# Designs tried in a protein design chat: VH-VL binders against LON peptidase N-terminal domain and RING finger protein 1 (LONRF1). Part 21

Target 1, 211 residues: LON peptidase N-terminal domain and RING finger protein 1 (LONRF1), of Homo sapiens (Human) (q17rb8r558to768)
Amino acid sequence: TAELSHLTKNVPIFVCTMAYPTVPCPLHVFEPRYRLMIRRSIQTGTKQFGMCVSDTQNSFADYGCMLQIRNVHFLPDGRSVVDTVGGKRFRVLKRGMKDGYCTADIEYLEDVKVENEDEIKNLRELHDLVYSQACSWFQNLRDRFRSQILQHFGSMPEREENLQAAPNGPAWCWWLLAVLPVDPRYQLSVLSMKSLKERLTKIQHILTYFS
Short names: E, the ipSAE of ESMFold2; O, the ipSAE of ESMFold2 at other seeds; V2, 0.75 times the mean of E and O plus 0.25 times the DockQ between their complexes.

## First folded at step 7 (VH-VL; framework fv_umesolerbart)

Design e_l35y (from c_k10r with light chain N93Y; at its last look DockQ between E and O 0.83; V2 from the best seeds 0.72)
Fold by ESMFold2 at other seeds, look of step 7:
Structure e_l35y (fold): chain C 211 residues (1-211), chain A 123 residues (1-123), chain B 107 residues (1-107)
Amino acid sequence: as target 1 above (211 residues)
Amino acid sequence: EVQLVESGGDLVQPGGSLRLSCAASGFTFSSYSMNWVRQAPGKGLEWVSFISSSGSTIYYADSVKGRFTISRDNAKKSLYLQMTSLRAEDTAVYYCAREGYTSGGRTEWFDPWGQGTLVTVSS
Amino acid sequence: EIVMTQSPATLSVSPGERATLSCRASQSVSSNLAWYQQKPGQAPRRLIYGASTRATGIPARFSGSGSGTEFTLTISSLQSEDFAIYYCQQYNYWPLTFGGGTKVEIK
């Protein structure tokens, strides 16, 4: 339900890896605390939890992504195989704990829309240049690497006609960040951005390093 | 130009009520968390209340919990502070403040501030 | 609640000289510290955030440093417009808290 998809208080947090909107995030879960957390998410009908990377100073990062549970499979050896996909991005307002797992008060992030017609034109030009750069990078990969990406992440999402319609911006940006070998701190910075221009500029910078 | 304009400050008796308003312009109001900060005459700054961009998360200083209510109307680009059970120690200039922006970091610093509105509570 | 202590309370300096303002937190606030300038009858103006990042439009003579519990604001060549009260503010924990201020005045 819509009410359950707008969780903002005491949101359960899985502290592990970087997740991105629209990107699959399959998990293998051994720890009893996280098995409990996931069981609760299913039983309450929310079917989602937050994902944050660890942080030495604050136990987990100030930014994360909600994961939507698609399927859970319990194995005889005590593991849970959890099939998830990234949803809304968020920032952490306040940290907490429940039954051994982390929780947070959060605020969902959305891109700030550019309204000026000249700025929209410039944004489209930048988008098309960086998208073309990303396509060229992907097409020039060796077949083994391209096949591995397709197997684990699926195909690169199609470009979108309205670049600012989605609250997280174009899906292909997140797909690309997930498949590129990028430093976690850089990933976290991009996850936090409320500007599509900033995100495209960072992606262009990354692609230039690989070319 | 980003602009915050407070209004509604007045002289009130102890136990009275007052509603402060803050009109925002020059930025996407619905995308920013907002705060009230106060400064008693001749004294330092004190954070009063926080409201998230959607209005779903609210924090108060202990000194005002149960007496003040922060709210926002994103359609009208307005922030409010409903004050009740006012005390002499609530006498201050009240500032409306927008939360800052930091890529990858915490954002609970203030930029910009309004010019403030004076609330005086005296018998 | 994190107590922010500023020293000195008053700093007398000559124009063109260097001013160094100190801010101490009762507990580590990492780099989540901001500095503000306030002139009489005016709202505070942000100077520094993230302990060391100068906000847009702030002159290069302002610099911030420190992390954890000890922070400094430095004005490298004091100008006539820099005589004001300066506040530090931590934003690592709720409630958000300010220091008591340092008044920078002409010597």
Scores: ipSAE 0.653, ipTM 0.859, lowest interface PAE 2.0, mean pLDDT 91
Fold by ESMFold2, look of step 7:
Parts: C-alpha cells; structure tokens; sequence
Structure e_l35y (fold): chain C 211 residues (1-211), chain A 123 residues (1-123), chain B 107 residues (1-107)
C-alpha cells in the first residue's frame, strides 16, 4: 500500500535522543521545523516519525526507532507537547532533507526467530537468568532512584510467555535499556541486534557491571 | 551451510529480455537485504541493484535504471532480476549477494556471494 | 558517485613476503570499506569489513587499516593460495562502488 511506502521512504527523522520499542518518549518541541514535521505526520495520517540520536560523522545515527504519535498539543507560545511511544526499530539506508528536517530511507529490523528446539531451550534459560538479574538490580536500587524510574518509566514490564512472539523481543529488555545509564554506543549496538540471545548477553554484561 | 545459487543466464540478442533467479538456503532469507553485482569479462565488479529485506526499498545503478527490476519472494527464499532492453554492455557474470551483518555498524558489504550466472548480449 | 582507486594495478610478491595494497576513496567513506579476494573462475570472497574487521574464518595474516579516504590491506606472509585479485568496496554512499582491483601475482 501507499502507507507502507511512506513509512520506509523519505521518513521524517527527529534528531534528538535514543528511543526504544514499547517505551514512552514524551517530547517538548519548540523548533519550527519539527513542529512542521509533526503537523505533516498528523495531516497525512501516518502519525509517526523516526527518532535518531546525533552522530559526529553523519547528521544522525545509522539506527533508530519509530515513534508513534498518541497525542499532540500545539501551544500558543510556539511549543508542541507530543506524547509518543516507541514502535519498530530501523536502520538508515539513505539520508535526505526536507524543509529543514532530516529524512531517511529505512529498513525495519526484526529479531531472527530461533527454530531449533535445543536453542529455544537455551534461550529460555538465558532469558530467565537475565530477567532475574534485572529484577534483583531494580529491587536493590536506593529508594531515590527507584522512585524516579517508576515516575518516569513505570514498572518493569511483565515477563512474557512467548519470548519470540514480538518482532523486537521482550518489552522488559527495552525498558531496562531505557532506564540504565549506559553509553550511547552500547545503546545503538543493542538497538541494531537481530538476535535475542545477543541482546540478553549484552544486557547481562551491563547488569554485571552495575551489580 | 549458507548458499546462494544463481540461474537463468543465457545468450540473448540486443533489446531482448531475461530473468535471473537466485535460490537461497542455510539462513533466514527474509532477514537480509540482497544485491545483484555484475562483472564483465576481464573487468572489475559493478553493483547493479539492492532490495531491502521486506522488499519495500529498492535501488538501482544508473546504468540499469528503468531497464532492470529487482524483486524477491521471501516465502520461496528467492531473489530475482528481470532484465529488459538488454545491451552489449550488460554482458557479464551476474552475482547474487547477501548483505552483511554487524551490530551497530553499516551492513552494505557482501557475504556470501553466489557463483554467478553468465549473461551474454550479442547479435 | 564515489570513485575507489586501487594501487598498484599489479603487485609481484614472493611467497612468504608482505603484500601491501592501497585503496583511496574520492570522498570520505568513514570506516565503511570492505575488501574481497577473487580467484580466477570463482566468486569474490569477503575478507575485511568496517575497514579493519576480519570476517569469520579469514586467516590472521590478512589485516585492514585506514579510515576516511585512505585504506590498506596487508597480507603479512603471503601463502600460495593468496595469489588473486583484491577489490575494495565502499558502502557509505549509494551507489555502492568497487575499486578496479589489485592483482597479486608470484614474483
């Protein structure tokens, strides 16, 4: 369909921060170019735009996440309040520009599902171990930090029965990455991964560092 | 074992048409972007066309744009190149190439390559 | 379009010696450069990606270096199976482009 074509070619890109699948990303938008970009997204019915962090060698990183617009409020003072939530992650194929804001041709990323029964068993064991480590980390936070996380991000998402049902893997992984104070390079690396095993392994290494 | 096998190369007259196929095995085909790369006899390598993993994004070299059509069928694990208005300059071995993978980096390098199929355009 | 220039066109090297191949881009391609080996009658084989990362299964005698516009492939101790044509390829910009190749032959 035409809507699918608009969602992968000349996709409008907000260059600001790291976004993750399923994670809320509330925005205060003051720049006229981004107000225009968001207004166009609403008027065309797509109600989404890409979010990428800036890059020193290019205008923005090679990986990002689509943000789904839930609510937009245009304020008289020139600001926009935009409620979004992370959707599909993507890689950038080709960069462009439109009316002052960045655009990209993109390719959506999905996890490669593991089919082998022994590998599924090993993946479940790894998942349960890392999930337990994440829960322990969260429980052991000082009250100050735990309350800040709960206020801004909510509680950790529930364990999912089918680890490979969602194209991006378990939601708790993305919540944890959004909450952890990790280097943007690690964040981009994890965002780009097509293997749940690789993602869980990286998360485990990060949690070990903080424990 | 990851494998790509091209077929459909033939001798055709200028202005003719030909369809190349590439059968993939040993990996999740639908997760990788694919390319065609060609090599004229005794010459270097030339990128021809790209198609994203879903098929939603397609690029062509200027030398073939408007004449060649890349497509894929993820259910059949197959990549295609429909060639029309063929010219003598299109004479080459045509390689099917899978896009590479690395976390965090760009992936538009090729691994693996098929063994190629020869297209000869001659009167 | 980014022009990739390889030098020399032909490199004559004795077995066991060091081979150094050069690749220059007409504009910066960051580290988005790959190297391939091609033997007569065969498909290319990937060696290096990201300018310096050896692909899985590639012997340690192959190494890549460089960034921006200037890149080097080094074969530290040439083996009999290494006599081939080597191509560089940038993947920073569309269209993807290859160098003209360097033939490494026995001296």
Amino acid sequence: as target 1 above (211 residues)
Amino acid sequence: EVQLVESGGDLVQPGGSLRLSCAASGFTFSSYSMNWVRQAPGKGLEWVSFISSSGSTIYYADSVKGRFTISRDNAKKSLYLQMTSLRAEDTAVYYCAREGYTSGGRTEWFDPWGQGTLVTVSS
Amino acid sequence: EIVMTQSPATLSVSPGERATLSCRASQSVSSNLAWYQQKPGQAPRRLIYGASTRATGIPARFSGSGSGTEFTLTISSLQSEDFAIYYCQQYNYWPLTFGGGTKVEIK
Scores: ipSAE 0.707, ipTM 0.874, lowest interface PAE 1.6, mean pLDDT 91
ESMFold2 (binder alone), look of step 7: mean pLDDT 92; pTM 0.940

Design e_t11e (from c_k10r with heavy chain T107E; at its last look DockQ between E and O 0.75; V2 from the best seeds 0.00; counts 0 for: pae O 3.0 > 2)
Fold by ESMFold2, look of step 7:
Structure e_t11e (fold): chain C 211 residues (1-211), chain A 123 residues (1-123), chain B 107 residues (1-107)
Amino acid sequence: as target 1 above (211 residues)
Amino acid sequence: EVQLVESGGDLVQPGGSLRLSCAASGFTFSSYSMNWVRQAPGKGLEWVSFISSSGSTIYYADSVKGRFTISRDNAKKSLYLQMTSLRAEDTAVYYCAREGYTSGGREEWFDPWGQGTLVTVSS
Amino acid sequence: EIVMTQSPATLSVSPGERATLSCRASQSVSSNLAWYQQKPGQAPRRLIYGASTRATGIPARFSGSGSGTEFTLTISSLQSEDFAIYYCQQYNNWPLTFGGGTKVEIK
């Protein structure tokens, strides 16, 4: 439809940081180009824009996450705080530019559901193991670091009973990736994954590295 | 085994129309973007058209824009190419190609390819 | 818009020898380059993606290298089944484009 085409064609792109589904992403907006981009998003009623990290070879990375605007707060110094939360993941098909800010044609990503009963059982076992490892890692952090995470990112989401219900998989996976200090290239790889098993395996490797 | 099987190639007069089909099996069709690629007899490969996994984004080569329409039916695991205003230079084997998988990189390479279907445009 | 130029057009190589195929892009394609093999009467088969990553099931004698505008496919010890036409393809920009091919023949 036309609505679907508007959401995937010439999508405005904020080039700044990694964003993840379900994770809050508060922004300080001061550059004229991004103030214009945000204003247009509000005026059109879409209240969304894409977030991508910068790229050495291109203007921005091949993968990103849509941010949904919850609130805008104006500061006395002319800057504004934009409260956003991560929505759908996407890959970049084609890059563009509009009035100083980047744009993209995009394709939304969703996890591929596992249908085989043995594979579903194995996926549940892996999930429960990695979730337990994540909880243990978080509880073993020094109190100051744990408190800083809670202040900036909130509590770790509770595990979900239906692992494959959400198109992006369990929310706790994205929360964990947001709080871990991992390399952007590795973050982009995980963001791009359409396999929950692959994502859980990578998270497990990250947790082992930081243990 | 992942398979792509094209059909619908035929002998057609200039100005005619033809609909190509590609049947997919052995993978989750709705999760992959699809392409048509053609090869004129004795010549190299030419990309023709792209359609994203949901069907929301479509690109065409300039040589076919306005004459060819790519579409897909994810429920039937099928890809289509509706060709109109056919010309002699459209004579080629037409391949259905699935986009490859690349974790964290661009995915617009082709794996697998179908066997191809021959379209001949002559008077 | 990106023109892919392969050289040589034909490469004559004896079995067991090393073959080196070149692919040049008219502008940078980063590492977004794939190689395909096509035997007579068959569809192309992928060999390499991301300039240097072998696809699953591809023998180790095939290797790819390069980035930007200059790329190479190397076959370290040619086997009888390797005599075919090889194509490079960029996927950095639309439209997607292929090189003209390099035919590898028995000497």
Scores: ipSAE 0.558, ipTM 0.833, lowest interface PAE 2.7, mean pLDDT 90
Fold by ESMFold2 at other seeds, look of step 7:
Structure e_t11e (fold): chain C 211 residues (1-211), chain A 123 residues (1-123), chain B 107 residues (1-107)
Amino acid sequence: as target 1 above (211 residues)
Amino acid sequence: EVQLVESGGDLVQPGGSLRLSCAASGFTFSSYSMNWVRQAPGKGLEWVSFISSSGSTIYYADSVKGRFTISRDNAKKSLYLQMTSLRAEDTAVYYCAREGYTSGGREEWFDPWGQGTLVTVSS
Amino acid sequence: EIVMTQSPATLSVSPGERATLSCRASQSVSSNLAWYQQKPGQAPRRLIYGASTRATGIPARFSGSGSGTEFTLTISSLQSEDFAIYYCQQYNNWPLTFGGGTKVEIK
């Protein structure tokens, strides 16, 4: 089971949208190649596949997020409704192809922990400031927009006491990036970051632009 | 301060075996992919092998595939290259190199490099 | 395999002058190109990655440019410590490959 959860070679890649750790990613799957890919992931018991956005130079981006299948409903017409949630982030090492869908050799990403006392203090201060800005932004949204976010993504995750406990950093950061209307290139850059400070700084810049 | 220190280079006969080691310090070794790069005397640089941060993905240059084995021990912060069936053309200084950090882009550039260890293959 | 071709093999330049080093790839490597400096008896030193981004601690006189298949390293005002061999390296595709080097020497 551990072997099945640690896929790194010839990982099936769904080329579609940006996915983030902890964030739901519901899919409607209609293409034969992706229907095959999903069926195989269930049959093998892995119940996961990588999600990457398309790329004009390389067919798909150099970074992505694994999606864990929570549920799948096969429709009589051959379409599938797939309920997924984001798992581990990864970078693409090498691209491949299998039966019409893309594959990749990947390396999983984790945040590099900051251990310097002064840097930890500064990180906490930055986090608390940006979290407050995110809360203010969400509170100032129009009711229709806020309701749509809550229905599709759920509530903003609560902040965590230990910012560096989770390998991907605070979940609220990923939730916020998923709901904000930002450019895919910007989203991809943030997905790739191994520094919580960089991620918080970018989120701050985004929030300042919208505020 | 980030350091890589290679060891294990020696004079060895053709067909022989040798194991190189690289000791890492000053950074979170388990967070970085690692490479071996070699330089024959008076010649340019040649990439030899890559190992991902967890050790789960490994690539080799065609010139060494099947003869060399890269490995790592993250607990000991060490990288290894087991060389077998050595040939005269394997004579080189072997460098241990850490993969660079690049947010949003590919990371397979090298910083830092170790100072190298000399492998000489001759009868 | 992507072949990296550096020219010239040797470049003679007077101190204080500009040096321009060329690197060509046999197919597009996008901006996935790095430059290294190597002095005799020493390991290579990273200068530039992403075609144009100076690594930490590299003087501003070093600059990189180009994308796709053609790349240039420029040293705007050569210092005595800059006389060395320079290598380009692509990291767009496996295997990773280096150019043959350009030796920059005093005129």
Scores: ipSAE 0.508, ipTM 0.821, lowest interface PAE 3.0, mean pLDDT 90
ESMFold2 (binder alone), look of step 7: mean pLDDT 93; pTM 0.947

Design e_t6v (from c_k10r with heavy chain T102V; at its last look DockQ between E and O 0.93; V2 from the best seeds 0.00; counts 0 for: pae O 3.1 > 2)
Fold by ESMFold2 at other seeds, look of step 7:
Structure e_t6v (fold): chain C 211 residues (1-211), chain A 123 residues (1-123), chain B 107 residues (1-107)
Amino acid sequence: as target 1 above (211 residues)
Amino acid sequence: EVQLVESGGDLVQPGGSLRLSCAASGFTFSSYSMNWVRQAPGKGLEWVSFISSSGSTIYYADSVKGRFTISRDNAKKSLYLQMTSLRAEDTAVYYCAREGYVSGGRTEWFDPWGQGTLVTVSS
Amino acid sequence: EIVMTQSPATLSVSPGERATLSCRASQSVSSNLAWYQQKPGQAPRRLIYGASTRATGIPARFSGSGSGTEFTLTISSLQSEDFAIYYCQQYNNWPLTFGGGTKVEIK
């Protein structure tokens, strides 16, 4: 329900990898603590949990992405195959623990919309430029790398008519971050951004580095 | 220009109630978590309460828990502090403070602060 | 609760000289530390966040250093407008806590 989609206190946290809005995140779960966490998410009807990367100074990073469970298959040997997709981004306010897995109080993040018509025009121009650069990068990859990306992540999402319609901005930005071999701290920085302009600018710098 | 303006400070008797307000302008209020911080006369700073941008997560200092209620109205760009069961030690200037911003880091530092509103609790 | 201890409580310094203020945390706060300046009759003003990052508009004579439990604010070549009370604040854990302050006054 709508109430369940606004979970913010004692949110169960899977500490593993970087997840992004709209991007599939298939999981192969064998640890008893995470199997328990996933069962509880299904039983309570929330069908979601947070994903954060580990952090050497804290148990997990200050930013993450909610994963929404699409399907779960429990295997006889104790493993679980969990089909998820990224939802809302969040920042961690307070860390906790429950039955061996991490929990957090969180605050959801969304982009601040620009309303000035000149700024909207400049944003569209920047978006179209960076989108073109991303397409060029993908097309210029060696065939085996492109094929691996298509197999694991699917095709790059099409550009969106309204850049500011989704609270996380265009889906292609997140797809690109998921496939690029980018350092985790840059990934976390982009995940945390409230400005589409700031995000596009960082993506452009990353693409220029790899070009 | 980012601006925070507190109001509602007054002289009240012990056990009384008071509601503080903070009007925000010059930024997207609904995108920022907000805090109240107080300073007793001649003393240092004490964090009082936190409310997340949506209002869904709230924290209180132990000294005020159960007596103070923080709230926000994102449509009116306003932050509130409802105080009840007031005590002499609640006498302070109360500041409205917006959380800071930095990409990728923690943001629970304060920028900007309002001018403050004085609450005096005396018999 | 993380206790923040500032020293000295009062620092008497001549204009043009260097002031060094200390802040100690009762447990590690990583680099999640901010410094504020408060002048008489005014609200605090942010100076430093992330232990060492100068906020926009803050003069270069202010610098912060340290990580973990020990932090320093340095004011090189003290100006007349720098005589104020300075507070450190940790934001690593709830509750958020401030140091007791260091008053920098004219010698």
Scores: ipSAE 0.655, ipTM 0.861, lowest interface PAE 1.9, mean pLDDT 91
Fold by ESMFold2, look of step 7:
Formats: sequence, structure tokens, C-alpha cells
Structure e_t6v (fold): chain C 211 residues (1-211), chain A 123 residues (1-123), chain B 107 residues (1-107)
Amino acid sequence: as target 1 above (211 residues)
Amino acid sequence: EVQLVESGGDLVQPGGSLRLSCAASGFTFSSYSMNWVRQAPGKGLEWVSFISSSGSTIYYADSVKGRFTISRDNAKKSLYLQMTSLRAEDTAVYYCAREGYVSGGRTEWFDPWGQGTLVTVSS
Amino acid sequence: EIVMTQSPATLSVSPGERATLSCRASQSVSSNLAWYQQKPGQAPRRLIYGASTRATGIPARFSGSGSGTEFTLTISSLQSEDFAIYYCQQYNNWPLTFGGGTKVEIK
């Protein structure tokens, strides 16, 4: 039961764009190989596939995010519209191929929780500082860009009471990374991180660059 | 501090069986993939087996495939290697090794290593 | 399987001198290469990962370079504790493989 929703072996991989936990990723699917991949995902009941960006040295990057299929709509012209949302992050262990599309053995990533009360206090202080920096950046955006972000991604997620409750950390971090015009190398690096402190520190550096 | 302690090495007859254990402490064991690496006396290092952090993905060296079984118990913070059909060439010090970490890169390097446990297969 | 070849098998060096160790892969491993130090009776100790990134706590005299198929470990000024066997390891492909080792000994 849990295995159908927590696949790790021969996971089908869509090689296209960067996806993040909790972030919508709508797709228009033309290629027969990806239409086949998505059909199989629905037929088997898994309703998930991995999303990875391409890589110059391999067919796709060493890190990605699972996409959970919400809806599939077939268009008259033969394309499929696939509504997805980001789920768990993963690391690629081994690459494969099936019927023209990529596959991978993967390992899911989760943040390591900080349990020391002094460290939790410091983490909360860092979080609040970086969150304020993100809000300032968003407020300084020109109206056209802000409107486009709201239309594509929705509102910035609210601050979370428990910073470490979710396995991937606060949702606003991923929302921000999805909307920031960030170099893909930094996006991939942040996706791979197992520490909320490390992620917040990197986001802070990115925001400082834009200010 | 991070620590890995192997146990269970012994003298065993060819064709025999042995179970190695590795006790982990000082880190979140369930967040790391683990490996066994062996070193025959006076020889170099040979990777033996890998198990992912959840235990869902397992790889073996061809030399041990079908004879050795890696497993882990995340609740007990323990890694295991069940060895069967042992051969003279399996004689080695067996190291428990934690997989490394770096953001954005591959992590299949080893830090730390345990001090090892000796397995001797002889008549 | 990717074969890792280390040379020389033995390197005799005086304290304070520079040691250069070579590691060659049978096919490209990109920068997915690590170096380890092993002293008699001890477990290996990681030195370098990612071909050139020094692990935490490793002295600056250790440096790694190379990519693809050819890699070098350099010890810029040998200390007495540096006389040991050094191994390279690729982690680009399964199975993971090690070189045969280079013993660095006092001249």
C-alpha cells in the first residue's frame, strides 16, 4: 500500500524542468514516450512520476522531485494536459531507460530535524529574518511580475508555526525558489539539501544578490 | 560524535555462514545510506554492498551477489550483513561505512568508516 | 565495471617534500572521485571528495585535481603522519571501485 505511493525503483522520469515540493507543475505532453509513461502511471494506480532537469554529463540531473498527478485532460489535437503538484524530493542512485523514456532508482530526501532547544531558537531567528527578506523582495517586484507569479503559483504560503513539521521544511521556501529567477545550479543545490538551516542560508544569499 | 562499531567476525569453514552487525551512533542513522567494504589481508579495498537510507534499494558486488544479504534496522540504528556459502576469498576485514553528504553532487563516498571486523574462511 | 589504476605502487619521499599520486579510470567518472588515507591497523580516512574538495578537518597540504579519467592527489609538504597507503575510489557508476593503492614511505 505504502509502496504504491512511495516508489523508489525503476521510477519513470520526465526530463524537462525543475519541480519543487508543494508547487504546482502543469504540463503539456506531446511526445508519445511521455504519453505512454503517464498512461502507465494512471493504469498502475501510482499516479506519480519523477521530474528532473537535463544534465550535460548525464541524461538528467542527480536530484529531482516527484510529481503527483491531479488530473489528465486529453485535447482534440492529441496533446495531454497534466495537472501535477510537487511531492517528495529525491536523489538519483542509478539510471535506466524504458520504451524511450528515462527511469531511475531513487532515494527520497527529508530534512534532518534539529532537536536542541538553542539550535531551534537560532533556526527560528534565521527563518524569520529570511522570510522578511523574501517578503521585501516580493514587495519590490513590479506589478506585472507579481501578478504573473500569483497567477502561476498562487499566494506565498503563510509562515508555519512548526518550522520542522513538514519533511521538506516550510512550503514558502519552495514557492520562493520556484518563482525566483535563480541560476539552475543553485536551484538544484537547494533541492538536494537535508538541512533547513543550510537551505535558509542559501536563500538568504540569493535574496541578498537581488537586493 | 559519529561512530560505527562492527561485530560478528569469526573463523568459519568454507560453505559456512556468518552475520555481521554494525552499531551506529552520533548521527541520524535513518537519513544515511550505508555500505560494507572489505579488505583482504595485505590487499586493497573492495566495495561489497549498498543499502539506501530507507532500505528500499540494495546493490551488491558481483563477487558476493546471491550469497550475501545486506539489511538495516533504522529503529535499532543497526546495519547487517548476512553471509552464506563463504569462500576462502571472502577472508577480509569488513568495514561498515556511512555514505557522504554534499549538496548538489553525488554522495557515494565514505565517511566515517568503522574499525572493521575480521572474517577468516579456512579449513 | 570501472577499473581504477593507481601509480606508482610505492613512492619514496623525504619529509617536507612534495608527493604526487596518480589515479586513472578506465572510463570517465566525471569528478566523482574520492581519496582515502590508510595507516597500518587503522580504517581508511577520507581526504578528498568530488576530485578536489577537501573534507572537513583535512590539512591544506592535501589537494586533489583532475576530471574524467586522470586524477592526482598532491601532498605539498609531507609530514611524519602522512606516510601511509592512499586509495582512490570512483562513485560515478555501480559497482563502486577502488584503485590498488599507493604506499607513501620515507626515503
Scores: ipSAE 0.699, ipTM 0.870, lowest interface PAE 1.5, mean pLDDT 91
ESMFold2 (binder alone), look of step 7: mean pLDDT 92; pTM 0.938
ESMFold2, look of step 8: ipSAE 0.666; ipTM 0.863
ESMFold2 (binder alone), look of step 8: mean pLDDT 92; pTM 0.934
ESMFold2 at other seeds, look of step 8: ipSAE 0.509; ipTM 0.823

